# VHH binders against Proteasome assembly chaperone 3 (psmG3), part 2

Target 1, 145 residues: Proteasome assembly chaperone 3 (psmG3), of Dictyostelium discoideum (Social amoeba) (q55g88)
Amino acid sequence: MNSLLIDSSNPSYDAMNNDNLKNSIEKNHPVKSKVLSKKINNVDTDIAISSFADAIFITISQNQKFNTWIRASKSDGILLDEPSYQIDTLLGNNQDVLFSIYARQLIENIGETSNKSLMLSISITDKSKDTFKQILSTIFENKVW

## First folded at step 1 (VHH)

Design a12 (framework vhh_7uia_1)
Fold by ESMFold2-Fast, scan of step 1:
Structure a12 (fold): chain B 145 residues (1-145), chain A 123 residues (1-123)
Amino acid sequence: as target 1 above (145 residues)
Amino acid sequence: QLQLVETGGGLVKPGGSLRLSCVVSGFTFSSYAMAWVRQAPGKELEWVSSIYSSGGYTYYEDSVKGRFTISTDNAKNTLYLQMSSLKPEDTAVYYCAKGRYSSSWYEGAFDIWGQGTQVTVSS
C-alpha cells in the first residue's frame, strides 16, 4: 500500500510512484489525467488514464519492460447495429487474446458515453480472471470520460 | 531539467504545408515515446501523432493520417511533424509531449509538454 516499499532500488521508479510528484503532474498537466499505483492480486500495478478531445489513453503496467499497444474505436458499423467496435493491435503481442479483451471491455464502456477512441498500452503479468476484474474495476472507478 | 521547445508554426493557406520542430534536451530522445498534441480554440487537447523512434513505430489520429508525418533526427535531438494538405480544422496550438515511463515502448500518459506553437490555416 506504501509506494516506497515497492522498489527502493530504482530511483526513477521511486520518483514515478511518489505521491507529491504524481500530484504535481496532475495539477500542472494540460490534460485531464489520473495516475495510480496499487497491488492487485499481490502484483504491483501502475495505471494511467488521460483524456484528450478525440481519445482516451490508458496505460496498464505490471511489467515495465515492454507493453503491447492497442487502438480501439467505434467503427462505422452496419446500419442495423451501428455502434460497433474495431480493435487493432498496433505493436506487440497480437497473439494474446486477453489484451484484446481488455481493450474491448474498455472501449465498450467509453463508447456508452463518448465517441472518443481508446489508445491502450498494456503489460500484464497476472492473466487471471480476478486480476482482470480488479483492473477494470479500478479503471471504472477513475473514469475521465 | 527536461525541456521541449516547439518552433515552426505560422499562418498558412488551406492546402499548404508546414513543418513543426521540437528540440529536446535533458534526456535520451529515442528511449521515449514522443507525441504531437494540439488544442484548437475553445476545445480540449487532441492527440495527433506518436512515435517510438528506437522501434521505428509511428501512429496517427485518423483525420491527419496520410497528410501528416511524424519523424525524428536523433543526431539533432529533434522531433518533427511534417504537415501537408492543411485544412482550417488543423488550426490549433501544437504541443510536443514526452511519454511518462522510460522503460515502456508506449506511454499514453504524457508527463512533459512543450510551450506550444500556433498553426493558423486560413485564407
Scores: ipSAE 0.005, ipTM 0.344, lowest interface PAE 11.7, mean pLDDT 75

Design a13 (framework vhh_7uia_1)
Fold by ESMFold2-Fast, scan of step 1:
Formats: C-alpha cells, sequence, structure tokens
Structure a13 (fold): chain B 145 residues (1-145), chain A 123 residues (1-123)
C-alpha cells in the first residue's frame, strides 16, 4: 500500500532540513549561465559559461570529441599584490600548452573580482592567435562573475 | 606578473660569438611565445628572432639567418640566443620579449619585455 503521508514520527524532519535542501539546490544549480554558438574564423564554436556558488564552469568546443578538462584556482596564502594561480589538467591532453594558456587567462580574470575556481572543458581546432583573442573576448563580454 | 631578465651581453670582436640568456620568472614561461628584439643606437626596434611556445618552430630576420639560433630550456625557464659570426652591424641592446598567445600569425605585438642587455661588436 502506497502512503503519501509525511512520517511525523521522524524527529529529524524540521525547517533545518528544508534550508539544507534549498542550499543544496543553490550550490548545484548555476546562479548565472550563458550559452553561445557562433562562427569564429569560419569554425563553429560553442561556448557555455556557468557560475555556481564556489566555481565557474566554462566549456569551449570546436570539435566536441577530444575535450581536455582543466581546473584552475587561486592559491591559498597569496598576498594581494601578487596572486598565484594553480592550473591542473584533469583529463585529456596535458602537453598542449595552448589549453593551459586559455585556463590561465580565464582564472586570472576571474581572480580579479572573485575567489571562485575554474573548471574548463576545451577543444580547439583553430589554434591561431586571432581565434584565441576572439574566444576570450566573447567570454569576457559574457562574464558571469 | 611575468619578469624577464637578460644576461650574456658584452664586447666581442667581429667574427666572434656570444650567447644571450633570458631568465623568466613569475609564471611557467612555456605558456608564452618568446622573441629577441634589438635596438641599435638612434634606430628603431628591430625584431631578430622568435620561437613558438612548443619550441618546434623558429623564425629569423633575414640579416641573422644562418648566424643566430634561438632556443628554449623549459626546465630552466630560460630563452637563449646563440650568436655567431658577429658583425659590427649587430651592435645593439638586445631585449627578451614574451606574448601570451601563439606565434602562428605575423606580425604580432609582445606583451612583456626585459630591460635589455648590451652587445657591442668592435675591433
Amino acid sequence: as target 1 above (145 residues)
Amino acid sequence: QLQLVETGGGLVKPGGSLRLSCVVSGSTFSYYAMAWVRQAPGKELEWVSSISRSGGSTYYEDSVKGRFTISTDNAKNTLYLQMSSLKPEDTAVYYCAADSTYLFDEPYEYDYWGQGTQVTVSS
């Protein structure tokens, strides 16, 4: 027999549980999000930017099959005038320094106004300087931090 | 903040050799495309040589081709310029320069510059 009644004999059900659930939803769902699809130097480019409570997630895809995942964060114990950033390749090509440069430019900008970390998923087919500048410009025009 | 410091300059006779070094600090220099740019007294800046971030591609101004070699040592965060068969016309202050983008397109501008090291070629 199916019961739809709340178990009122359970003493752990209270207003604190509702607050915890609401906080969990706020942490797991983006506070701000932007999704863009455009041609950059005639290459289809998908960009997604999402701000969570403690992190910024950015996806940059020109081929979508061989994404490299990079985490970047501001180092603890940094003096205000000389922030330090840690960049770690979690999955994919750890020897393509261009992807690390994308991550570095993004986390430096995020770090100017926020203490959030960056999770970057990236795949780039056009490795030109012009495409690099256009992609970063597009992201910076669509900041969620 | 990226800091570039050049060393290795000095006085050398025509036909001699010098090796310039540029030590990079403040970040992983393998993130940067690197170049050597020189300035002779009373002249404008002249690009000498560039190396791609991977070190796989090198580029040279015509007047130095076959005489100068640009290279990097990523483990030491150091850029080198090996100069041979030096001529009086090579006399200049040599600057190390870095750009945070790939060197696939020319021309390009460099974001970071060292203080320079003097090279004098004189008999």
Scores: ipSAE 0.005, ipTM 0.171, lowest interface PAE 10.3, mean pLDDT 75

Design b01 (framework vhh_surovatamig_d1)
Fold by ESMFold2-Fast, scan of step 1:
Structure b01 (fold): chain B 145 residues (1-145), chain A 119 residues (1-119)
Amino acid sequence: as target 1 above (145 residues)
Amino acid sequence: EVQLVESGGGLVQPGGSLRLSCAASGFTFSSYWMSWVRQAPGKGLEWVATIKQSGSEKDYVDSVKGRFTISRDNAKKSLYLQMNSLRAEDTAVYYCARDYGDYLGFDYRGQGTLVTVSS
C-alpha cells in the first residue's frame, strides 16, 4: 500500500512543484520570460524561455524522458566566413548532432544583438526538418532578447 | 578549412538528365544536414533539396518533387543531386551547402556549378 501524502522530502512533491524547483536553481529573477504549450505536427511541445543578465535559458520538451543539456556562447575570436560560436553538450544520452544544430541556430540569433550565452535543455521525439523549423519559428516569435 | 567542391554541371537539352556531385572536406560530414540551393540568372538564392545526416529524411521544393533526388555517401563524404526531366526554368548555378535544417540557413557553400537547360 503506497502513501497518498505529499511531503517536501518526497520526490513526487518536487515533481508537483516544478516551477519552485526551477526557481530554486535560478536564484535571480529573469528580466523577461515566456512559457508556451503547443501541438507541433500533432506532438505536444512545451517551450520555456527566460532572459537573465548574462544568459538566455531555453527548455524544449516533447516528452518526459531525459533531456540533453547544451551550452552555447559567442567565441572569443571572429573569423570571416566562419561560425563565431562555441557549442558544448554538457549532459545527454544521444550523440545525434540535431540538438547541437538547434543550439547553433538559437545562439546565432541571440548573438546578433547580445553577448549573452545560451543554456538549452532539449528533448525532441519528432526529429523532422518541419518540426525543427516550427519550433524555431515559435521561439523567434517569442523572443526575450 | 571547410571546403565544398561541386561538379557535374553543363549544358543539357530540356527533358534531359544531369547528376551533380559535391565533395566535402575539413569537417565531420556525417554530422551535418546538407542542402542543394540554386541561383537563376538575375534572381536570389532558392532552396532546392535537403537531406538529414543519416539520409533518413529528405525534403524538396515542390517544383522539383518527382524529378530530382538528393542522396549522400557519408563514407565518401559526398553529396549528390540526380536531376531528371530538366526544364528551362531549372537553369541556375547550383551550390552544395552545409545546412542547419533551414532552407537557406547554411554556414558554408561551395563555389557552384552551372546548369544550363536549353535546346
Scores: ipSAE 0.000, ipTM 0.149, lowest interface PAE 12.5, mean pLDDT 75

Design b02 (framework vhh_surovatamig_d1)
Fold by ESMFold2-Fast, scan of step 1:
Structure b02 (fold): chain B 145 residues (1-145), chain A 121 residues (1-121)
Amino acid sequence: as target 1 above (145 residues)
Amino acid sequence: EVQLVESGGGLVQPGGSLRLSCAASGFTFSSYYMSWVRQAPGKGLEWVATISSGGSTTDYVDSVKGRFTISRDNAKKSLYLQMNSLRAEDTAVYYCAAGLYDILTGYSHYRGQGTLVTVSS
């Protein structure tokens, strides 16, 4: 997809969550967007990155059938040089630690230069180290923050 | 320079307890998931436990559930592993690692030099 993707065909997708997420996306106009499609470890991978006024929206898809949605943001809990972060799985598989690790790496990088939150929609079939490294490298080479 | 320095290992009898510590420096400790990984003699690396950046979420390998507790102190930039009811099979070099990357994806930013835990009678 050319922007944030919501998988409405997901059987675990809540109708209220779907409406709230769609409304949030449709109400915001992207300031800057990049869309990438390439093979990573021989798996077709679609990446879309969009910058909004208060948020960065990233989609990573190797399988369009199911996406896990994760929100990440700076926490107000610690007032020191080193910020604290919150990571919440809003929809999908919250038992897959790997997806939270993707979100953590992304929000930390965003947080270095910005106070914007992250909305991540992720569907990965290849959980290898090479795929993880290549996906993050591709995103960091195409920053919109 | 990024550094992870483990301590607290030693010789302990079966059923005993040890507390491992890891002191972190050179990176934003509070923003990383942290893990403990071990390597028993003649075996490969085995993931033991992970804790989220804020400390609210923890996960463990099945063989240590109920016996080990991972915790962190972001203000002190320290990671801990409380090991109770130790068994001979827990004998290993224990490493502090930034994230679960090395086990799940093979990508790791940092890993310490390790601390040896020997469980024997």
Scores: ipSAE 0.000, ipTM 0.175, lowest interface PAE 13.0, mean pLDDT 75

Design b03 (framework vhh_surovatamig_d1)
Fold by ESMFold2-Fast, scan of step 1:
Structure b03 (fold): chain B 145 residues (1-145), chain A 121 residues (1-121)
Amino acid sequence: as target 1 above (145 residues)
Amino acid sequence: EVQLVESGGGLVQPGGSLRLSCAASGFTFSDYWMSWVRQAPGKGLEWVATISYSGSDTDYVDSVKGRFTISRDNAKKSLYLQMNSLRAEDTAVYYCAKGGSWFPLSEYDYRGQGTLVTVSS
């Protein structure tokens, strides 16, 4: 519960030594950030939310061994009655439907008021519906968009 | 206007099969994750199955894994649930649900009117 920072980076992603990612993060300091640590269904859960100029970065971690990285963005869907969203798993488990559902719910909410993209780093040990609802509620109570 | 119209429910014997259909309109069906959720008599709403916008990813509640198959046809704007080896505990009103601000279990999610599935001898 007493955590200032949680390194929820994907180890493989960090090991790639992506200078473009590092340079982008260094140039775009967060305008707003919130960090939260709480037990959800008896599992220690760390959440970090940061607003950058063109992106919202969200980290959700229930373990610190390996995170899945997902990018979500609002598509150019002016011909649609409703906004369209694209979700891409960049690194990690791309067969875990739940992680894509987390990303989908988050980008839909962000897209209601913003054109910023979502970068989600996620590691969940409890895949229950109750944990899913509690994590989303916690994030939506702590919006930076 | 978002419309979801479920069909295919009915009375079936234990061990039988049913195929549910959902016709979607009023939104770009191919851009949304879709789910089936159900409500048994006197019980709360329960998520059953989810399918990604492309159909490449699916997930199921443990009690239906290996028995139910979710699928979609984006050209026809239709969602399906193939239900095999039906049990008495599968008796429920089944709803087609659009992904929205919350997971399909939320009362704020778009849901259709439902189709009743009764499994009894």
Scores: ipSAE 0.005, ipTM 0.166, lowest interface PAE 11.1, mean pLDDT 76

Design b04 (framework vhh_surovatamig_d1)
Fold by ESMFold2-Fast, scan of step 1:
Structure b04 (fold): chain B 145 residues (1-145), chain A 122 residues (1-122)
Amino acid sequence: as target 1 above (145 residues)
Amino acid sequence: EVQLVESGGGLVQPGGSLRLSCAASGFTFSNYGMSWVRQAPGKGLEWVATISTGGSSTDYVDSVKGRFTISRDNAKKSLYLQMNSLRAEDTAVYYCARLGYTFSYGPEFDYRGQGTLVTVSS
């Protein structure tokens, strides 16, 4: 950004430039994203996958309720033959082991080709192994990493 | 209905500090996790920081850890980003974002504000 094009003593000019930048972001959204709606074991399932510069955002929703939010990333420390992963529940149910398993499978796959972290938003009605496998297969067929 | 209004951006010298504010209305602020995201000129959207509903859990992108602090005041319905030790690379439009179900902006962005420009330049 060239400071000669920006007059800080003119607020209308600064406001116009901010609006133009915002409009550019909205019109030409830079993130790669995929949105899918599918019945899995007869339950309506919405999946959204978005790639930002530093993170992959995945939403898995079987009902429109408040989701559990999970952050997953490659752990810092001694890098051995296999990378380690840190998984933290930021918001929601810390006691549901299944949601952490979803996060672990996703970040391990992302981590094979990328250093991006994962932000997972998840709400699952059907906690069966079959639904788990179908959801992961759907995501892996629709990668943005 | 839902509104997020950012303020506090401006021009600052390298090594300086700024505090961004976001005023929320039209929803129960204390029920939602909140984030700050940014976009530098010519680059993609970058997630910066997230805070839980009660403020007890925070997370940051590695490039800002130890320099930025996200906080919230649920009584005032406000979100904050304290930015210290600013660098030229922090120059971006900063957006206040509500965590939720808006796929048009990616699954993180239920709603986003208009943004506030932060310019770090000598």
Scores: ipSAE 0.000, ipTM 0.226, lowest interface PAE 14.0, mean pLDDT 75

Design b05 (framework vhh_surovatamig_d1)
Fold by ESMFold2-Fast, scan of step 1:
Structure b05 (fold): chain B 145 residues (1-145), chain A 121 residues (1-121)
Amino acid sequence: as target 1 above (145 residues)
Amino acid sequence: EVQLVESGGGLVQPGGSLRLSCAASGFTVSSYAMSWVRQAPGKGLEWVATINSGGGSTDYVDSVKGRFTISRDNAKKSLYLQMNSLRAEDTAVYYCAVGPYSFLEYGMDVRGQGTLVTVSS
């Protein structure tokens, strides 16, 4: 005699597989997220991407002691009816233009399909073009928006 | 916020000269290579010249070699482009940009609003 913990009005072998139920519960959770760690240009790189109702949180860390925190959002442009992207450094190094470029590329992509803002926590040791391309491609292959 | 403000554009006759300036703020200017890029009416963005952070190394697109000179003054947070022997083909909006050509290739440019250069008789 078998007992099922999941009630089913239609007795089916599919009722024994609760992966769909787990996936449904996961999808209805307020946060969708991905976390990955890999070496990019021989530097250990940790990336976390989380989607909330009104914001995307992205963390990028390359073995640094302190991260720079940047907020990016869609705003009214110079014409006030066309979207532009506002980038604000909230904490950390506000003189590093590369971090603002990361934020701009990310919010532009998010803004194509969503009105969510971006909160970016970033720490990059390798400022090369190659590392930039690999980090962005990794994030874009793991979108949660 | 990174801010770049170009100036010095205008109407000039073929064979004439013009000097463009770029005032930079909001970042450590002396730590970055800087470039001039241009966009002719109805055409795509074209890289023109790059200067390294210290000013000791420069590079140019072939069509402007010997005619244009890029320079910088880190104390004044300024970038310059001296344009000599101007041609009708040099007509474009000129933009100051942060980074070398290799950074600009994939659209990773921080650039100003531009200054219009018109070369015509």
Scores: ipSAE 0.000, ipTM 0.189, lowest interface PAE 12.9, mean pLDDT 76

Design b06 (framework vhh_surovatamig_d1)
Fold by ESMFold2-Fast, scan of step 1:
Structure b06 (fold): chain B 145 residues (1-145), chain A 118 residues (1-118)
Amino acid sequence: as target 1 above (145 residues)
Amino acid sequence: EVQLVESGGGLVQPGGSLRLSCAASGFTFSSYSMSWVRQAPGKGLEWVATISGSGSYTDYVDSVKGRFTISRDNAKKSLYLQMNSLRAEDTAVYYCATDRLGWYEDYRGQGTLVTVSS
């Protein structure tokens, strides 16, 4: 009890104005974003997710040399029950079909609640289904849409 | 229980055509994207084509564009792959798969063998 009161007045425990700084950053920063780094199947994986007014930007990197850039968007389908999705590789390896599958899974999820497009920057060294599932799960736990 | 049953494979000469079918049951077929994937002898699994639940979006691996056509009949709960101008490199076991549940999910049937040889 007495120790708690003493600790609260100790200069070593001074309240930083971190809350005010964080609130100021949030008010002045137009983008909602999350950045995380973790090992997935023993491979260092960097993920960044950012929400803009009309787009969601996602970066997934396991290789620091080159990323493939893919744009995905929702379009009207023949039936209104299920909208169609368009996927375009803008830069990089357009022959790695796995990257298009990542983009499709992401835009389908975004499209359930939003009309924003997806810009995906991706570089994957571990192409296993376990890594695929873990990366998508990590992103879906950190949605900004 | 999700079940997918492929059929239509066989032996065909280079330049020939085959039509593969997949009968689906155990889920609301029209609500899921469907894919064809293949595995050549001694190789890994390769994605070939995808079609959206409504049928309005299709996508293909570059090596089959202009030769293969994916289609579906939601009333019959069936998926199809029309394969034209077949090449020896198309020799593989072909599987249908549900795409919305994850590309690597084990919601594949036993597959249907396509052999392109003279």
Scores: ipSAE 0.000, ipTM 0.180, lowest interface PAE 12.4, mean pLDDT 74

Design b07 (framework vhh_surovatamig_d1)
Fold by ESMFold2-Fast, scan of step 1:
Structure b07 (fold): chain B 145 residues (1-145), chain A 121 residues (1-121)
Amino acid sequence: as target 1 above (145 residues)
Amino acid sequence: EVQLVESGGGLVQPGGSLRLSCAASGFTFRSYWMSWVRQAPGKGLEWVATISSDSSYTDYVDSVKGRFTISRDNAKKSLYLQMNSLRAEDTAVYYCARHEYLGLSYYFDYRGQGTLVTVSS
């Protein structure tokens, strides 16, 4: 798997053996994380979902070497009953509309109950509607927000 | 308050055309997948067509492929169904339906009151 590791530069340090620092780190760590591996339409699919103070991190990977990275966030709407969402592709193919659709569905769901932003790392081999629906259903059955 | 209001139904001869409209309010229309579903007299609810939030993906039940076209205008919060080459078996009440965020096939959390389409000679 040649996917980018967002925490590959997270160094170990001796301060980890300090009880006060350990307690502070535990309080700041995300307590909600889920990792799943399953076949969706006979394609191996890895999904990781993590909740942080201000953000939800979701990784979806279907046996591809590179992931597209997308940031999504809730913004002020023109009408009070209609929130707006901003979606930005940070790395990868800006022209792949399907990945933006994944991000939009995810941030809209997060935005129903939260103001947290979304960081999505995605690589999809099967771009069918069935795979799209099954991946979203799997994530929504395993919410951390 | 989530509301879906259908219009455009009526009586038409076999081979004719109708355009159905659905006006949405009370939710972020542009973010939801939308469908048209129908119910013929004495029968159950049947899915007809689906369109993704950005119109990049559409799907149809086999019996209407090539005859019906689903479309949407997110700025106007409206969903449409262009029905061509209508057949007697297309006679039904047509409902505008909002997909639940879970994306499950045939799982809708809201639908309108419907508009009647009668295809008769």
Scores: ipSAE 0.000, ipTM 0.160, lowest interface PAE 13.9, mean pLDDT 76

Design b08 (framework vhh_surovatamig_d1)
Fold by ESMFold2-Fast, scan of step 1:
Structure b08 (fold): chain B 145 residues (1-145), chain A 121 residues (1-121)
Amino acid sequence: as target 1 above (145 residues)
Amino acid sequence: EVQLVESGGGLVQPGGSLRLSCAASGFTFSSYAMSWVRQAPGKGLEWVATIYSGGSDTDYVDSVKGRFTISRDNAKKSLYLQMNSLRAEDTAVYYCAKSPWDYLSGQFDYRGQGTLVTVSS
């Protein structure tokens, strides 16, 4: 598909112009996009998921002003029959393995059905296993791949 | 620095037994799930077993259920794999692996250098 098809005469579309997320739908429209806000373990959590031609963009934000940016991709191992995954922290905290684990879980799931790469923007205040499971579950219930 | 050092591998006959050990350092061992993973010659990496932080919950790949037992000693920061009824297909380098938390099966963020197990007939 060339672009996202939206009927601008629809009242529901006009209502989106007052949303704080309207600026995420800019000049380059994703093929599919989902945005949601929910409270996970009593912490406000914002999640945005967008599919482009060659990449999946995911943003996860919990009450922080600075996000860590991570790129993940599937690559073939020449000596292994299993795919391997490359994970690079582009900006932010590269000493916190938690963010790399979020990226690894997400790219493994994307890689099961797609060759698209992942760009992850993440800020997490609750580093518990319960929050990790709930965030991943929420994303997997809202797949765009 | 996370360090995992495996030992206990060797040559064993089919139907025999081996006990693998892994000494861990550089992290709070008791807080993390630990796994054994293996790589047979010319094949991919295979997850074998996971034991969760409390030691009561375990998961195994189907091919080793009933034959292998994973265990841990949190006071000694050690992980073990008791391997019984060994088969030629169990021939592999065995790696100790650290999971990111106490609950992930087949998921790990670090592995050691490995110990070779050869089952020869």
Scores: ipSAE 0.014, ipTM 0.214, lowest interface PAE 7.9, mean pLDDT 79

Design b09 (framework vhh_surovatamig_d1)
Fold by ESMFold2-Fast, scan of step 1:
Structure b09 (fold): chain B 145 residues (1-145), chain A 123 residues (1-123)
Amino acid sequence: as target 1 above (145 residues)
Amino acid sequence: EVQLVESGGGLVQPGGSLRLSCAASGFTFDDYWMSWVRQAPGKGLEWVATISGSGGYTDYVDSVKGRFTISRDNAKKSLYLQMNSLRAEDTAVYYCASGTYEVYFTGSQFDYRGQGTLVTVSS
């Protein structure tokens, strides 16, 4: 009986927290998702990857302050054998070319096996080439497409 | 077939200006990142500037920030580099290039590259 009293004091028993969690999951019902946290070049990095019916959603966060939102898609070019990609910054910093290069590499990889578009939410503290390579490698090791 | 043709290079005095142009054909120019890279005599390739397909994003190597401006005209399928306040150290062959992050990070490994145009800054 002592265990029942202890269990009722457990925060996971909070029905309001459970309802909020369920509502969050139900609003964003991905077909597949992966979430991971990793130190990349000594910087804490949170990555979430979700596959929906027609889109891949990727979040990369290092600074926890704000993210830039980018949409990327593969389209048919006038030369059908040459890949054509469109990248648009929807919200945030549109002067940082590095974020667009992240989006370009991600949509190129997605486009090899899928016709899904990319929604990328990104904030990066370490803008080095090493961090860039490690983040992309981590994502490609955890594909949901 | 893909073709990139650079023009606008020449001899200029220190402090002068030049505008480089690159005419593109044979691919969906609007969809490609475009870069200018340069090679000084006896040195490797150096990335200079990059512009996104829409023109909404640009970046520059620190040594040219505030002096050089990269731009594009998608209707004309043309890429430009406006070079102001030129220095002797800017002397190089300048290449128009398309590519991925490799061009931005290494100054090499292009999807497509032009033949280059020589810029000489000398008195």
Scores: ipSAE 0.015, ipTM 0.279, lowest interface PAE 5.9, mean pLDDT 78

Design b10 (framework vhh_surovatamig_d1)
Fold by ESMFold2-Fast, scan of step 1:
Structure b10 (fold): chain B 145 residues (1-145), chain A 121 residues (1-121)
Amino acid sequence: as target 1 above (145 residues)
Amino acid sequence: EVQLVESGGGLVQPGGSLRLSCAASGFTFSSYEMSWVRQAPGKGLEWVATISSSGSTIDYVDSVKGRFTISRDNAKKSLYLQMNSLRAEDTAVYYCARAPLLYSSGWFDPRGQGTLVTVSS
């Protein structure tokens, strides 16, 4: 377990991130939220979008057995002609490129008008191009930023 | 100013190999998922392959699995596509892009002129 010693500084950071998320959920009502359920490519899909003071929380679920949690945020870089973004998988499957691409598309759109970070909870069973396009279109039609 | 410059295309016989390169500048290359997409003569854009920002996760369109290998060098800010066992159907202009997973996603944004690959006898 050599990685556990390396992670000894990360448990405090993870606790802080979890506390910040928990505090946002428990102490502060979202400024704006939308919840919708619809069939996308004939698969039942639940989407929740919430805006807090410094963050956007998005949940996408086609399979409620387990979700992957991803954080995305704008990186600093005043020497570059465009903003940079960082995408981190916090919990769950970090081997699916698709989930990071969902997060990338979402944070790039958020970052065009806002400095808010994204917390994405995602579980997708239909990995088709049609489902990807329809889910993002549904979210972009229901922006809270 | 975001720039992507593709190179390495050319004329090759069926069964041959080519290695494509993409040089990136004007953004933090190591922070982005990168894709190869292609456009055959008279056809629409087709997604070919995607690689994660770290290089740890990779996905391909079924028609190229086992023949093509996508890779990246974050220190050199470069993306590569090794193409083996080339077929006439692989003839296309190849573009590198920061998106998409899917060629029909609508989030495709090719930044370069592309590089032409022609597979013929």
Scores: ipSAE 0.014, ipTM 0.390, lowest interface PAE 7.2, mean pLDDT 77

Design b11 (framework vhh_surovatamig_d1)
Fold by ESMFold2-Fast, scan of step 1:
Structure b11 (fold): chain B 145 residues (1-145), chain A 122 residues (1-122)
Amino acid sequence: as target 1 above (145 residues)
Amino acid sequence: EVQLVESGGGLVQPGGSLRLSCAASGFTFSTYAMSWVRQAPGKGLEWVATITWSGGSTDYVDSVKGRFTISRDNAKKSLYLQMNSLRAEDTAVYYCAADFRYGLSTYEYDYRGQGTLVTVSS
């Protein structure tokens, strides 16, 4: 008898705990990922896009030998006239400006709707303008932000 | 058909101002970086200013920094160049140019307009 009131109250606490667990799985910044494999100008291109709590991770691979790693983020300027973005090459080829241009296009798109940073891992063999356009279009059709 | 149509050029005195406009059609304007490039009489093309597809970043050649402002309106598919404190050396035909890749090479632009003449003289 003395446990009946506790038993009738326990389902309410259990339901609250179950709702919190479900919220953690379904709503509290879950990892969202998309993976794509496509021939772009006859070059096999692998693209992976993942959203974490504070960052977007994108990989673009046409050559599996070595990737350049770039971090991009929204930067605060001294003058608040318009937003600006910082791009840092962390590892790999920092001499080819094309990789920084990929990162700049991506972080500006992310920065319009989000304060998340970008980590870009990139290896490309076809440096043509057409391949650049097709890769970015494929990513923008498959946003996770 | 892709078109870039510039307007707003004319004769202006040194120290004056002009606002150039470029109307775009036939492509997805909001996905392209846009630039202004100019050609002075008897000289080659010179890059002046670039704005990224979102408008989130702008770059300028040193000689126009603090005097010129590039801007865009993606809803109106229009690009602008506000030119203040004009100098005789700014006399040129000004072209609107589109580049999906954010680059400074005039030879790699996807599209370029017919140009509008700016003459700075007394």
Scores: ipSAE 0.012, ipTM 0.301, lowest interface PAE 8.7, mean pLDDT 78

